# VHH binders against o13842: the designs that were tried, part 15

Target 1, 320 residues: o13842
Amino acid sequence: MYETRDLTGNAGKPVDTNPWPNNSKIAVSFVVNYEEGGERSLLYEDEGFETFLTEAGLMPFPNRPVRERSIESCFEYGSRCGFWRILNLFKKHKVPFTCWAIGQAVEKNPVVVGAMEEAGCEVGSHSHRWINYEGVPPETEYEHIKKSVQAIQKASPSNSAPRSWYTGRASLNTRKLVCQVYKDLGLPQPFDSDEYNDDYPYWVADPLASKPGAEDDKGLLIVPYTLEVNDMKYAVAPGFCNSDDFYTYARDAFDVLYEEGLEGAPKMMTIGLHCRLTGRPGRFRGLQKLMEHITSKEGVWVATREQIAQAWSAKHPYKA
Below, E stands for the ipSAE of ESMFold2; O stands for the ipSAE of OpenDDE; V2 stands for 0.75 times the mean of E and O plus 0.25 times the DockQ between their complexes.

## First folded at step 4 (VHH)

Design r1 (framework vhh_7yz9_2)
Fold by ESMFold2-Fast, scan of step 4:
Order: C-alpha cells, then sequence, then structure tokens
Structure r1 (fold): chain B 320 residues (1-320), chain A 122 residues (1-122)
C-alpha cells in the first residue's frame, strides 16, 4: 500500500520553541555502531561471509562456503580494540553517545553493554543481525527484533531494554513489527531512527493505530539518522582518504548547523561511527579533533538519542 | 543499578551547621558531576550547589558563602557543608548525578536520591 510522504517538514522555518535544554544552540548525537559478531559469516552458519565496511574489501576473496580468518579478524578488530578506543575517548571528555547494537554481537560480547552504561551512554538496538531485512518473512523479522531487545536487556546491568531503534537496511514491515514487539513485551514505544530526511525530530502516525489520526493514534517519534556525516565514507566512494577528510567534512557540517542555531534555528546533528573503521588509529585522529572542536563551542548539548527524543517530545508533543 | 543515598539531615537551630553526605554506587563516581537540590512543600526543586568531576564548584546565590560542596572519590561520596543556617533553608535535600548529557555551559541533573530532611528552627 502507498503512504503519503511529507516533503514540507518545517518549510525552512525555525521551530516555535527551542527544543533543547539550557537554551542550547545545537544538540549533537554521536552514534557508535556495534556490529562485529552480527555480520554474515560461516562461523555463524551463514552461506557466505561479509566484507562490506572493512579492509577485507581490498582483498580478492571469492565468496565461497569456506572460512577466511583474515576477514573474521577485520571485524574482530572493532570488538577487541576499536570499541574500547572510542569509549575511552568519550569517557575522557565526559560526553555520551548512543550505540546501535546488533543483538547477536551483544550475545557474543555482552561486556560492552555494561561498559557503555557505566560511561553514561545509551544502548539502542540495531536489530539482531547485520543484514538486509528486505524479503525476510515478517514472522522471522519479528523474532529477530524480539531477540535483539532481549539480548541487550539481558546484558544490561540496569536491566534496561533499548529505547532507540535503527535497522538501517529495513523492510517495509520493520517499523510496524518493531512497535508490535515492544507492545507485546510490555515496553514503552521506541524512538525510530530509520529516516535521513531532516535536522529535527518529527512525529508520524502510530503504525499500530486503527488509522492515522484516530483516537488510538499516539504518534511515533522519528529521530533522524545520517549516512552523510558517517565514517562509512572511509570505505565507500566518494569517500574519505584520511582522518582530515572526515574531520573537515564533519566540522563543516557542525559549523553550519551551529551557526543556524546561533541565528535562532537550533537543530540536531548526528555523527555515525563504526568500531572497526574510526576505531583504527589513523582514522581515530579525526574523531579526536572533531571532539575537541565540538566541545570547545558554547551553547552545545551532546546527548543520547533518548535524551534528544525526550527533550523534543516535551516541547513539541504529538498532535494527530 | 545505580543508587544515591543521602544522610546527615536533622533539626538544627538558626545559625547552626549541618554536613550532608551522599554515597553513590552502581557507576564510576569519579567520572560524573554531582549536585545538591532542595525542595519545600508546594514548591519545585531548586538547585543549591554543583561540583564537576574535576572539583570545580558553583552555587545558587541564596547559599553562596554559607554552603560548600565537596567530593571524596575514594569513598564515592559528595558532601554539602551548610553553615550559618537560616529558617528558609528548611527543605528536603536531594543528591543528584549528572545523567542528561554533556553541556558546554552547565550539566543539569535528572537522577536523584531519596532525600534527607533539614529543619532549621528560629
Amino acid sequence: as target 1 above (320 residues)
Amino acid sequence: QWQLVESGGGLVQAGGSLRLSCTASGFTFSWYAMGWYRQTAGNEREWVAFITYGGSTTYADSVKGRFTISRDNAKNTVYLQMNSLKPEDTAVYYCAKDSTGWYSDSSPFDYWGQGTPVTVSS
């Protein structure tokens, strides 16, 4: 079935009320993708292996039903080294991030969840596997969503279920299935990040409502994500060659949004990071420089996506 | 689960002193800013004092020069030394951990302890 897509948003106008606490000029969302252990691999009984967003993409590997330790170790770097390097940077600066955690990756290395919670970071869900969910049967995707939520909650010292959701390669069924799983588990509705279309959060109709605008429609909050300010460009053309490319691009994006905030239009910004990409020492330098730049500015709020969602909802509640 | 447990409240005469303590568990105490708030019946919680992980302090105008916030990271404890107490300082005092993100200007709080009552008689 077709859906109506909103092409107008806020029509280029500032929101009527500053959504951010303490009259902040920009809300900054750092996102760390924790995917290693959730990729396609013969170690996990998949039919083949994954090379996407790793140095393994530089080597000529025929995709056959055989294990490749070189490929396995490229992903393992994210869990063994890159995650901890990134977490230690955020701890040093006392700023939080939101994690997109793959459920299967958490099951294989649950210590990362407790480490993030201790550091004041948010652990969100990136579904159960790092795969494309298009063509996956709805019953199978439902079980994957449920497994992801339960894996993260089990690994959480505070027994917290993820409040933020991002699939990435989602099916047309994903949003409704996520809301259904959360309802079936008795959990509050999650904040959905599977959109890339705005610099503000915004509301959509509740996918579980009888129809848009009905009495049972309490809305669903979208907190947009990014493919633009994202370290995946180290691996994807027209990409980043060095840490200064990432730093310069991300810095310029921050400066534009920050300046708009100073002129009366405070917005949010997201920076996407991967443990096996920016966690490598040569690329990591760019993140260190970006952190110094962002934290040197007045009127900046660096927050989890859950905190951003809560601040937005308080000032701009859903109107059906 | 993180916990904050306040103690040291009680009844004191105007002009007297009290020292409040707040002991933290379930998080790496030395990495977080800590604050004290107070609430009287029928009023919203008001901020009293704030201390960063590095030991920098700020105070509400109503308590400047009379109250001192400090921390002992080895004991996972934050303190509020209250001197020259006035009847208007009567309130339930709450300890709070910074949990609302990072701010370039100041860090607000939304994680609270149970509170400790302070009554200052005239």
Scores: ipSAE 0.228, ipTM 0.698, lowest interface PAE 3.3, mean pLDDT 88

Design r10 (framework vhh_7yz9_2; at its last look DockQ between E and O 0.01; V2 from the best seeds 0.00; counts 0 for: pae O 12.8 > 2, unsure alone 63.3 < 65, grease 27 > 24.2, SAP .734 > .668, placed apart)
Fold by OpenDDE, look of step 5:
Structure r10 (fold): chain B 320 residues (1-320), chain A 123 residues (1-123)
Amino acid sequence: as target 1 above (320 residues)
Amino acid sequence: QWQLVESGGGLVQAGGSLRLSCTASGFTFSFYAMGWYRQTAGNEREWVAFITYGGSTTYADSVKGRFTISRDNAKNTVYLQMNSLKPEDTAVYYCARDLSGWYSGSDTYFDYWGQGTPVTVSS
């Protein structure tokens, strides 16, 4: 599946002039990554403390096998405050987001799943631990995938399993393992967002098929994610140094896509968020302004990724 | 169990050269970007060089043109060739593994460090 790369895509052609409900000119997907409690820590029997997407940036001293309480505490802000601030904003504007939740994080704070469902949000899976899975044994990753699905489903008042999958720091095994786990659990196939390469959803061959195009090839839907319209940039350098940077960048992305929609090529837009990042008051202002901008426009469909997947699949079924 | 072991440090005269090595174990070396840092007593760690899993390199301005980072995946080793050394290059040099993976791009997040190898450049 990954032996080749499709660098062509749609070759600049609009795939669908009207892919979204109500003739919407753009589908906007907000994604809230809920990772707090799944990050690396000796508490969780990891080798060290988390160094990825923290307030500290690059630590001035080597990572050691010690607990870094300051880092843990910053993550806790995400789950204790940031998440709820974000959720409240979406409730206020009566629009949903998709959450990619780390299984372990959900286990430590399961109330968030019910809160999101009540608000009409989708809860997807971010795997079980917030780690780099490249180099992780496939057997271990399999268990993490399984545990994450089960953790989310258990925390769900509706007993809903996640349909949206995003590992992020995935391995070459991830896509196949995810599909395998879902199959083994007797769950419907999820859609995969571990791609960043398109403005449209698209299909790939079913990783579990005997071969691409075979009778048992049911396809796998890809709903692309983004690393640039993403508040992760607050934690990198150079990146967003204030909420205006985030807002301006996201606004510009929206405007370009929206204009293309008006011109007959409605696409999807993704905005990536993290509870501990955008959830901070100093950064939250950017999201507020962005929400105002997006919701002020006509023909905007703010949707869960599942809704986008459903809309797309209805008009563009997989053809093996 | 992850391990990074630096070697190759020592005393060298200004204008001289050293080649540092960092041997990795306990993880799939070829999957990870690697970097070199240096630190003097009482000061913060300073970034020196970075090499992606694909072999792309970047350098701090202070060492550009003088230092070269490279890797040998077959040996699980990252190297730092240091030429035209200056007294201000004197430090303990550390290698580190980047955990950011796909997210690294131009940004790096190192999660594991070696014990360091000392480099002393005399005037």
Scores: ipSAE 0.000, ipTM 0.206, lowest interface PAE 12.8, mean pLDDT 90
Fold by ESMFold2, look of step 5:
Structure r10 (fold): chain B 320 residues (1-320), chain A 123 residues (1-123)
Amino acid sequence: as target 1 above (320 residues)
Amino acid sequence: QWQLVESGGGLVQAGGSLRLSCTASGFTFSFYAMGWYRQTAGNEREWVAFITYGGSTTYADSVKGRFTISRDNAKNTVYLQMNSLKPEDTAVYYCARDLSGWYSGSDTYFDYWGQGTPVTVSS
């Protein structure tokens, strides 16, 4: 369990003046969440339907044990239209993203993995189902983690297992279980993004080590994610009303971090996207504007999370 | 741990052929562009060929029409087929990985190199 918190981090000091290649002043990670087909449904023996991050938002009443076809069709828009609209924009600009892919969603539409690989994008894992893992038995969560890795690898034309991990609605067991699954499968330990607390990657102790700092402690690299520079705010309060709200907020976040990089403290930034949200044409305009802004700036590196993790680790190796 | 291992070098007569291989491990190979470079004694490394993650290829003028770069993402391997070899092709050949990503205003940036495989073309 998490018995202590690290409220200090680097205490505001820069880690170095240029952790990024080509003297870049900012490392930018676009993230596309591919969740459609993994959400709660009576079709999947769940207790009800899913409303989170949809046009319905939070319901005023508890979820009922029925199917809600209108909401299901909103998810389907993400897989049928939104994903492809977003992918085509990134292909046009030759800019990569990292995908958090839900294993079950991949099983139901495997073509998306090959499409992303062809475009130079990273396919990471979002676990097997798009559900809240709090309270899920550890044995069940272990099997979900394993199934997601296998589903993504099977759908991959290059037979690549995901190197980047994000659960989102995680349990206190999730981090250790993920590391255990990867060890049991003989895969390199993944880069973990189930944190929201820094503008730099950072190391924590290996959850599988006998104790922090022991000879078997190989570390775990955290690559933080975001819930604020994130199109989820179209569907939660206080949120974005129109595409200019998203663009302006993301632009301002970029500009602040970019300016800090120009002053000698280059950092990383993440932009979170969902196929069924930003993939809607009216919202998509905001992403188009943001892409133009970012690509107009000198000294910018847009990279996958694996690439960011590798660049960081080369300059800041773990010391147990 | 990231690794690039070149192989296939050796001694060959002018006009002959060699096929170089470079096998990668420790990273998601399909997401990286790859290149071949060569170095003669006392000189800087010279770019030879480049292949994108999507399979598009580019060659230095000195090898165009004689060399072919290719990749097999399922085997994590990039190849350099060298035909009609000349004594001037004698060098140590290096496989390189692009530090993939989008860089504003910058060309491709290679962040990791193999140990090299020597090629000698006689006569």
Scores: ipSAE 0.030, ipTM 0.565, lowest interface PAE 5.6, mean pLDDT 88
Fold by ESMFold2-Fast, scan of step 4:
Parts: C-alpha cells; structure tokens; sequence
Structure r10 (fold): chain B 320 residues (1-320), chain A 123 residues (1-123)
C-alpha cells in the first residue's frame, strides 16, 4: 500500500466531459465537520487539553495536564449553536451536506444525527476521536473505527451505518483497517476521502486484496477532500481574517472549476466547514454569501459525497 | 458498491393485489428519494410512484388510488402495494434511486439497478 505514488493522474486531460447527473457542469460537496466532544481533554483520559482549531488555540498555553475551560466552551459553541445555525441555512435552501462525524462527539450528542437525516444530509464517519492516528497501535485504531461506525448507526433513526469515511490525520494503516472493519461488520465498502490530490473521484486497488489487480481486487473509490477551501484557515495564521476572505476565496475556487466545467471538463468541488468556526455569526455571513452565489448558477449539482460517489461509480466502474 | 433487489412479482388475476419490495444496500437508504418504474416490451420505462426521504408521495395518474408506495428505513426497503390490478398493469417493475441533491432548476434524476420483477395480470 502506498509503495508507488501516482504523480500523473489523467495528465491534464478531462476524465469525462459529462460525468454528473442532468448534464451538471460541477458537483459541489459541502462538508460539515462535527468534532465537538471528541477533542483532547483530561475529562476523556487524554494526556492534555486540545490546542487546535479554536479562537483559544491562537493563545499560548503551558504544556501541562489540566482542563482548559475556555477551549472546552469554544467546542461546546459548535454543538450548542454553530451546528444548528449551519443546519438551518442548508434546510432553508433545501441543499444537502455531508457530515464528518467524530464517533465520541456523536455519543455525547446523538440528536445531531437524526437532525441531519431529517434534513436530507449524509452522516459520514470521522473516526472515533479527533486525534492524530499516526503512532496509534493498529488494534486500537481498529477498535476506534468500529466504535465510530457503531456510534453513528446507533444514533441514526434509520439505523444507517456511515458510507463515507474521512480520518484526516490518518496513519499508513488507516485505509486497510477501515476496509477490514466494514468487512467484519458485514457492511458495504465505504467511500474514502483521505486524499487531497484531485478534483475527481478515482479508484485505487482494494487494500484487502491479495495484490493489486488480483481476482479478489474489488477496488476502493476515493472521493478527494480539501484543506484548501476550508474554514480551518480562520484558525491558522496567516489565514482568513474575516468572512469576506473566506467567501472571496471559496467563490473564486468555485468560479474556476465551474468555468472549466462549462468548457468541457466538469469536476467536483469540496468546501470544508467546522461548527465552532463558520458557525460563529461573524464568519457565518461568508457561508450565506457563498450559498447564494453557488445556487444562483445554472448547471450546478450540490450533493452528498455518497451521491457523488454513486454517480461517479455508475459511469466509471472499477477495472483492475 | 450499491444494489437494489426487487421481489414480490408474479401472476395475479384482474382485481387482485400484489406487494412489491425493493431492498437497498451499499448506500444510506434514508437519504434518497425512491421510485418505482415499469416497462412493457417495446416501450420506454414509465414512472409509477415516488417517495421522498421524508415520506411524501406522488403517483402517476394511471395508478392513483390503486397503488401505494411506502418505505421502511430501518429495513432499507421501499414497497409498492398494488391493489385493483388491471391487465394493463402487466410489466416488469423496476425500483429506482433518485440521485437527489440540489439541482439548478432541474427535474429529479433516477438510476436503475437490478433485473426488475415481472408482474402479469390475467384477463
């Protein structure tokens, strides 16, 4: 696995001139990260408090094993206010998103899963904890993957297991472990989003196959994610200062991909959001403007990642 | 991947009833609108009934009042209850998933999977 890097992709040529339903010129994936309650804390037997991706994370903190209430309350804003503000916007526009849900966060606030299902949104898995999995023993990571899937399914009124997967800070073992857990649970193979390398879905060899191209190789569909069009940049210096910075950047990225689609190279675009970041009122304005911009254009399809994966794979089935 | 498996078809007398089932796997069923289509030899597929993920239903004029579409999200299954069957209802019935999402002023798009289930109404 990962022994060879594909630096060529499709060599700058369109993969398909009409890959999306209804002759759409771009497929747009809004992603909402639901991480609140899954971050590092002494309350959860971690070695320390979380310092990443909040307003409080921009301040210096001593490296010591204490609880930091300011940081905890910033995450709580995401679950208490930001999630609901974002969900309400998508409901008003009748536009779906995919959620990257941390299993522990779902366990601590399961009502969000039913709310997303009612709104027509997809709940994907973001593993169990919001941590870096590099250095985590494979057997521990296997249990985290399993717990995440089970937590989401238990919270789901439809008893649905997540079809889309994203770890973020993944180990080299993550992809194989995810496929193994899904197989062991009798679930269909998930769509993997732990790649940032293209603007199209694409196939890789099945990590559970005896070797690439073997008779047992059923493929694995990659649906690329983004760190570029991502509101995490509000919390990373030098990043986005105000809502217009986010809006202008995301709008320009959309416009470029949309124009390429009009010229015969339709692609997908992902926009990454966090409940405690864009869910804050000052930053939320940028998302409202972006939603209005995207939905004002002809030939646009806004879909869940599962819908995008299914549409792509129907037209481009795996060939070993 | 994904799969839709239709069942429940067969031979029935005019005025009789059949219940078709379609079991979905490989995708989050509760998020998709589901529909039933039918096809007779030499004709295009004809839409029959549609149910949204929220449970709202619509029907083709030819089946209104006779057919009922329903879903059981816990079982990943959509049903078509067919009552007061007529010989003209004879067809192969296909379960379809809506590739829903938001579209710029466009109609709902449906995908088809599987072989369908045949229904024959005598007389």
Amino acid sequence: as target 1 above (320 residues)
Amino acid sequence: QWQLVESGGGLVQAGGSLRLSCTASGFTFSFYAMGWYRQTAGNEREWVAFITYGGSTTYADSVKGRFTISRDNAKNTVYLQMNSLKPEDTAVYYCARDLSGWYSGSDTYFDYWGQGTPVTVSS
Scores: ipSAE 0.374, ipTM 0.799, lowest interface PAE 1.7, mean pLDDT 89
ESMFold2 (binder alone), look of step 5: mean pLDDT 77; pTM 0.777

Design r2 (framework vhh_7d4b_2; at its last look DockQ between E and O 0.09; V2 from the best seeds 0.00; counts 0 for: pae O 14.0 > 2, unsure alone 64.7 < 65, placed apart)
Fold by OpenDDE, look of step 5:
Structure r2 (fold): chain B 320 residues (1-320), chain A 123 residues (1-123)
Amino acid sequence: as target 1 above (320 residues)
Amino acid sequence: QVQLVESGGGVVQPGRSLRLSCAASGFTFSWNAMGWYRQAPGKQRELVASITYSGGSTNYADSVKGRFTISRDNSKNTMYLQMNSLKPEDTAVYYCAKDTTGWYSGSQPFDYWGQGTQVTVSS
């Protein structure tokens, strides 16, 4: 899987002239990362406080084995305010998003899962802790994957297990472990979004197959994510300085892809969001403007990632 | 373990209707695409119809379009095949099948077959 790289992809050719329902010219996937309560903290027996995607950016002091209440409090804003502000916007426009939820975060605030399901949103898994899984023992990561699936399913009023998977800071073991856990739990295979390398979904070999192309290779669907049309840029340098930066960048990305769709190559677009970032009023305006722009265009399909996965797999089955 | 149990087959005259049922257990039914296959004597097994996990989309073989309807009730872990305007060429053993990955494709191989139910259409 990771031993080789496909640097060619579709070689610049459109894969499908009409991949989406109703002849849509673009499929737009909003993703809300729900991480609050799963970040690093001494409270959770971590070695230090969270330093990734915080208001402080690159902190002028090193990480220490202390609690930083200011950081914790900023994360709490995401779950207490930011999440709900974002959810209400999507409800208002009657379009869904996909949530990648940290299992531990869901355990601490399970009401969010029901709220999202009620709004027609998809709830996927972001693993159990919001940590770097590089260097984490496979046995530990296995348990984290399992716990996250169970936490989300438990919090779901419909008892639904997540089908969308995104770890983010994944290990080389993550993809296989995820598939193994789902198999062990008797759940259908998820689709994987731990890739950033295409404008289309695509298949890879089943990590659990005896070998690629074998009889037991049923494939694994990849639905690519994005790190550039992502509000994480608010928390990195040079990054977005204000909501206009986010809006204009996302708008431009949409317009380019939309135009390509009009020309006969409809693709998918991903927009990444975090509750504690875009959820702040000063940043939220950017998302509002973006939503207005996107929904004002004809032939736009705002979809969950699961819907995109289903639409794609219906027309593009895996060929071992 | 995965179990699929077909029922509703029988002998009918041409033009009549039958409704097949498939009772599923041993997996998360509501998240899996399902399908019906059939195998006539001396012929290869062929896809008749498939349905997404939610029932939102269906696919049919050309030979049964307009006559057969696939549906499901996820609350009962049951899939159905309504067969109308039956023809002698519809005579076959009908099998309930589960998608291996749970993703709808209409052409991707299915696994976990039931024992089948015989459908005979004759004058």
Scores: ipSAE 0.000, ipTM 0.233, lowest interface PAE 13.5, mean pLDDT 91
Fold by ESMFold2, look of step 5:
Structure r2 (fold): chain B 320 residues (1-320), chain A 123 residues (1-123)
Amino acid sequence: as target 1 above (320 residues)
Amino acid sequence: QVQLVESGGGVVQPGRSLRLSCAASGFTFSWNAMGWYRQAPGKQRELVASITYSGGSTNYADSVKGRFTISRDNSKNTMYLQMNSLKPEDTAVYYCAKDTTGWYSGSQPFDYWGQGTQVTVSS
């Protein structure tokens, strides 16, 4: 896989001048990452505590192979407080989001799946652990993928398996393994978000096909994600210092894509959120401002990634 | 492809009951809000009842409150409308609809409608 790169896409041309329902000029996907309980810890026999997308990069002492209760406590804030604060905002505005849920995090706090479903939100999978899967043996990664699907489905009051997939720190094997697990479980192929390279969903060849373009190639729909319109930047460089940094960047990204939609090139936008980051009250103000901005505009569709994928694929079916 | 198939309509006398069913396929039923609409001859299609994804919240037109009950069974991909104490004014074609999911800044039309089932209340 990945022997070639698609550097062309649609060569700057709009794929469709009206891709979204109700003549919408932009499709907006809010994503809430639910990772709390899946992160590295000596409690889970990992080599050290988790530092990625945490205040640990701001801690007074270096990362070591110990438990760091302060960072674990920050994750616990995400599951105890931040998740609910964010969910309640979306419920108040009647705006849906897609969650990428870590399977182990769901096992440790399953009530969040039902709460999201009741609010009309999509629960997708973020794999089983919140770790770097590069270098993980394929057999182990397969098992993690399977466990995550099963954990989410078990916690789901509707017994729904996740349809959207994002690993993040993926291996070169991840995409094929995800598709293989879903096939082995008798589930429809998921929509994959482990790409960052366009403002539209797009098709790639089915990783399980005998060869690209063959009769058995049913395609795989990519729904791109973002690492820049993302509250992770509160915890990485270049960083957001206050909530207005997040708000103004996300607002400006929205306005650019919205204006392009008004000019005949409607696109999609993703906004990435983390329970332990934007869930903090001071950072949360930025999300509140962004929500008010987006909901004040005419011609906006805010939808789950499954809804975006379904709308897109209905108008743009895969052609092997 | 989305399919919504209504059933259970018929001709009944005033004061009697009917139960409508809507069998859904081609989408993740448990992730969509659903509704029942009706259209009487010469009238606009109107919302009768709606139900959230989980069934935890329902909404009813004033004209049917206390007489009609909407419900859903997500394990069977089916929505229901129990219609009690039927009146001649309830005569209409009843449509099952998949609510326009997501948030829209404009009108929030349904994505898909069934073929409808006729309910006639007459002596």
Scores: ipSAE 0.019, ipTM 0.552, lowest interface PAE 6.1, mean pLDDT 89
Fold by ESMFold2-Fast, scan of step 4:
Structure r2 (fold): chain B 320 residues (1-320), chain A 123 residues (1-123)
Amino acid sequence: as target 1 above (320 residues)
Amino acid sequence: QVQLVESGGGVVQPGRSLRLSCAASGFTFSWNAMGWYRQAPGKQRELVASITYSGGSTNYADSVKGRFTISRDNSKNTMYLQMNSLKPEDTAVYYCAKDTTGWYSGSQPFDYWGQGTQVTVSS
């Protein structure tokens, strides 16, 4: 009904000194973005092509509405090679991740959903297209949300709809529209990851409620995402030059949160990955080293975002 | 505390069927993946079947695919294993197991086990 922002959180104090299962000191969420086939392209009737978060961003392609096979093939590396390299690493270590899957990308390569389910990973939704939804009409965004959920569920051998949601470049309408689509489809309310403001899950008012705190307010659980520990920095300033830059940055972030957990303030950590970025052999080395570092520590829980959300909500149910 | 209680074992002739049940308590059943293991005399325990917390995904050992069906009823905190077309090589003690959700430092998959129920397929 009205927007308010919470600038206080828990005022620097731990929300819970033992929030995670098995007395774990940190919950780690690996996220794999599956975007290839959902980007802006003339192949998909868009006005041009996308170079953002690819090696192609370094090349001076004409800013014209034409197809560029070089750019198309840069995205295709993610679906053809990078995804499978990343999945095989997680399978080898028996460690799960959550996927942010673009609905259109899934439609074009549905086999990835069954592969992730077979590996024990969660498939979440990254909306239908890999675009900025600011300025998109609410009716159009509603249909995109619906199409993304249905595309993922159709590709799922278990017929599972995505439980976790992340848009990224969201509109002011996105959260309410997502909740409305899930309600209209008869699905349980999703866990929302379109926030970057904390290191633990937290509740907000249900955007479909008549007003915050009303009898119909069932809450909405936020599971924060990250732009900090994210391989997009290979392509975006302040930047990572090599796999060691990614590894040392991610390792340091893990070590800080892990040490805080050992001192009585356990939290969660998210690591964001892209199939066409970290899936490249040179960058992939950094992920291998990070996996070895994280799995070498005691008191670590590596879980899907759905598992983290369920563990948190069980111990901290919504109170209006 | 976690408790898992198996039932439904017995002695049957080859080609017959049995349904095993596992009653769970001491944890929130609907949040945890569950599995069935078996151990034949002188052999290591093997995972026979597993099921996700929602029942939306199942997995089976190659030796039982097409013959065994795992299911769960979250309202009753119970997991089942329907065993059809039983063979002498299916003879084992069958164990209900609670999965760890996610990966834990030093953890084994299926950290909690029941006491087991004997299945014997012979004359």
Scores: ipSAE 0.416, ipTM 0.833, lowest interface PAE 1.3, mean pLDDT 89
ESMFold2 (binder alone), look of step 5: mean pLDDT 77; pTM 0.783
ESMFold2, look of step 7: ipSAE 0.016; ipTM 0.442
ESMFold2 (binder alone), look of step 7: mean pLDDT 79; pTM 0.793
OpenDDE, look of step 7: ipSAE 0.000; ipTM 0.208

Design r3 (framework vhh_7yz9_2)
Fold by ESMFold2-Fast, scan of step 4:
Structure r3 (fold): chain B 320 residues (1-320), chain A 122 residues (1-122)
Amino acid sequence: as target 1 above (320 residues)
Amino acid sequence: QWQLVESGGGLVQAGGSLRLSCTASGFTFSWSAMGWYRQTAGNEREWVAFISYGGSTTYADSVKGRFTISRDNAKNTVYLQMNSLKPEDTAVYYCAKDLTGWYSSSTPFDYWGQGTPVTVSS
């Protein structure tokens, strides 16, 4: 059946007044979505082309079953230029990030996984295709999850399977299928980021348990994501018009959470990025300014999602 | 709370061997990637070796072929076998849970172990 929603959380109270390592006042997660090569296209045997989160949305393309090479090249900018521009910024500052990689995109450009590992960054899974999984048969989605994990692990010089999971446009079956695939592959349970509802990690019942709270319920850790501090707003109305809009918005969100941390309620913050959006030179300036702002503050921890998940779970283990 | 306890350091002659151990508690060890870092006088802490929860290993170029990282999940312990030691390997060695991330403070990560000193004489 459907899961009900928890509207209460912690009722506005801090869960922990010192949750992060080194007495940090905020944990900051930069997420780079690596999607290019995983989008809808007739080139990949889909029924149409994708315009979502590209400049191509400014052109009046009707949805029809043809290849649109302008749109294909907009995605290619992410893998050819934007990813490398973003990676070089993080390398220059020696700041880690988490990349959520689409399995098919990795299959088409596996060098990106090795480059991220050399930079000390985490590679998580963004499923196999950059599509809406609602309406996809569970057996097909299971195979997609499995293929994405295997593609990332194969491309990894350290043979590491992804620990962080994010689908985005998930089905009602996604969370249970992800846990089942990881169990079937003999891998440790991943951390799930398909929630947008809090500024702290938190536990839910294990979807593979016989029932919530049962003896076989080992929990599943949620590390929340964001649609708020996300460069997708360059492409989605009412959105961001220029790099200063992104920078000012993200800076203000950071400042609010950072100030709450100084006042005894430290939290986490996520910044969502796309290679073909923020990787464009004009938009990229906003990320440079944000990096400078965040790294100029005392008591800040910038970490991969795996590091944040591990720090939280060590202090707050699951209790059924 | 996290606890990491390193042991096995000491004085050793160039060309010798040492095995460092790190025993972990307060977290699910089998889910965790583990690493070894070292800090020499006047330098920042540098990464030495990494082992994933699945047992895959990576090494810094300076130690590759000489050092071996391994883990025993039943004992919640990670090991660093150091062979063909050089005077330049002299450092305090730290066990770390996963990668450290970036901190705005230069103070050590609160969930590091206490460190174990290794001195290699020539």
Scores: ipSAE 0.158, ipTM 0.644, lowest interface PAE 3.7, mean pLDDT 87

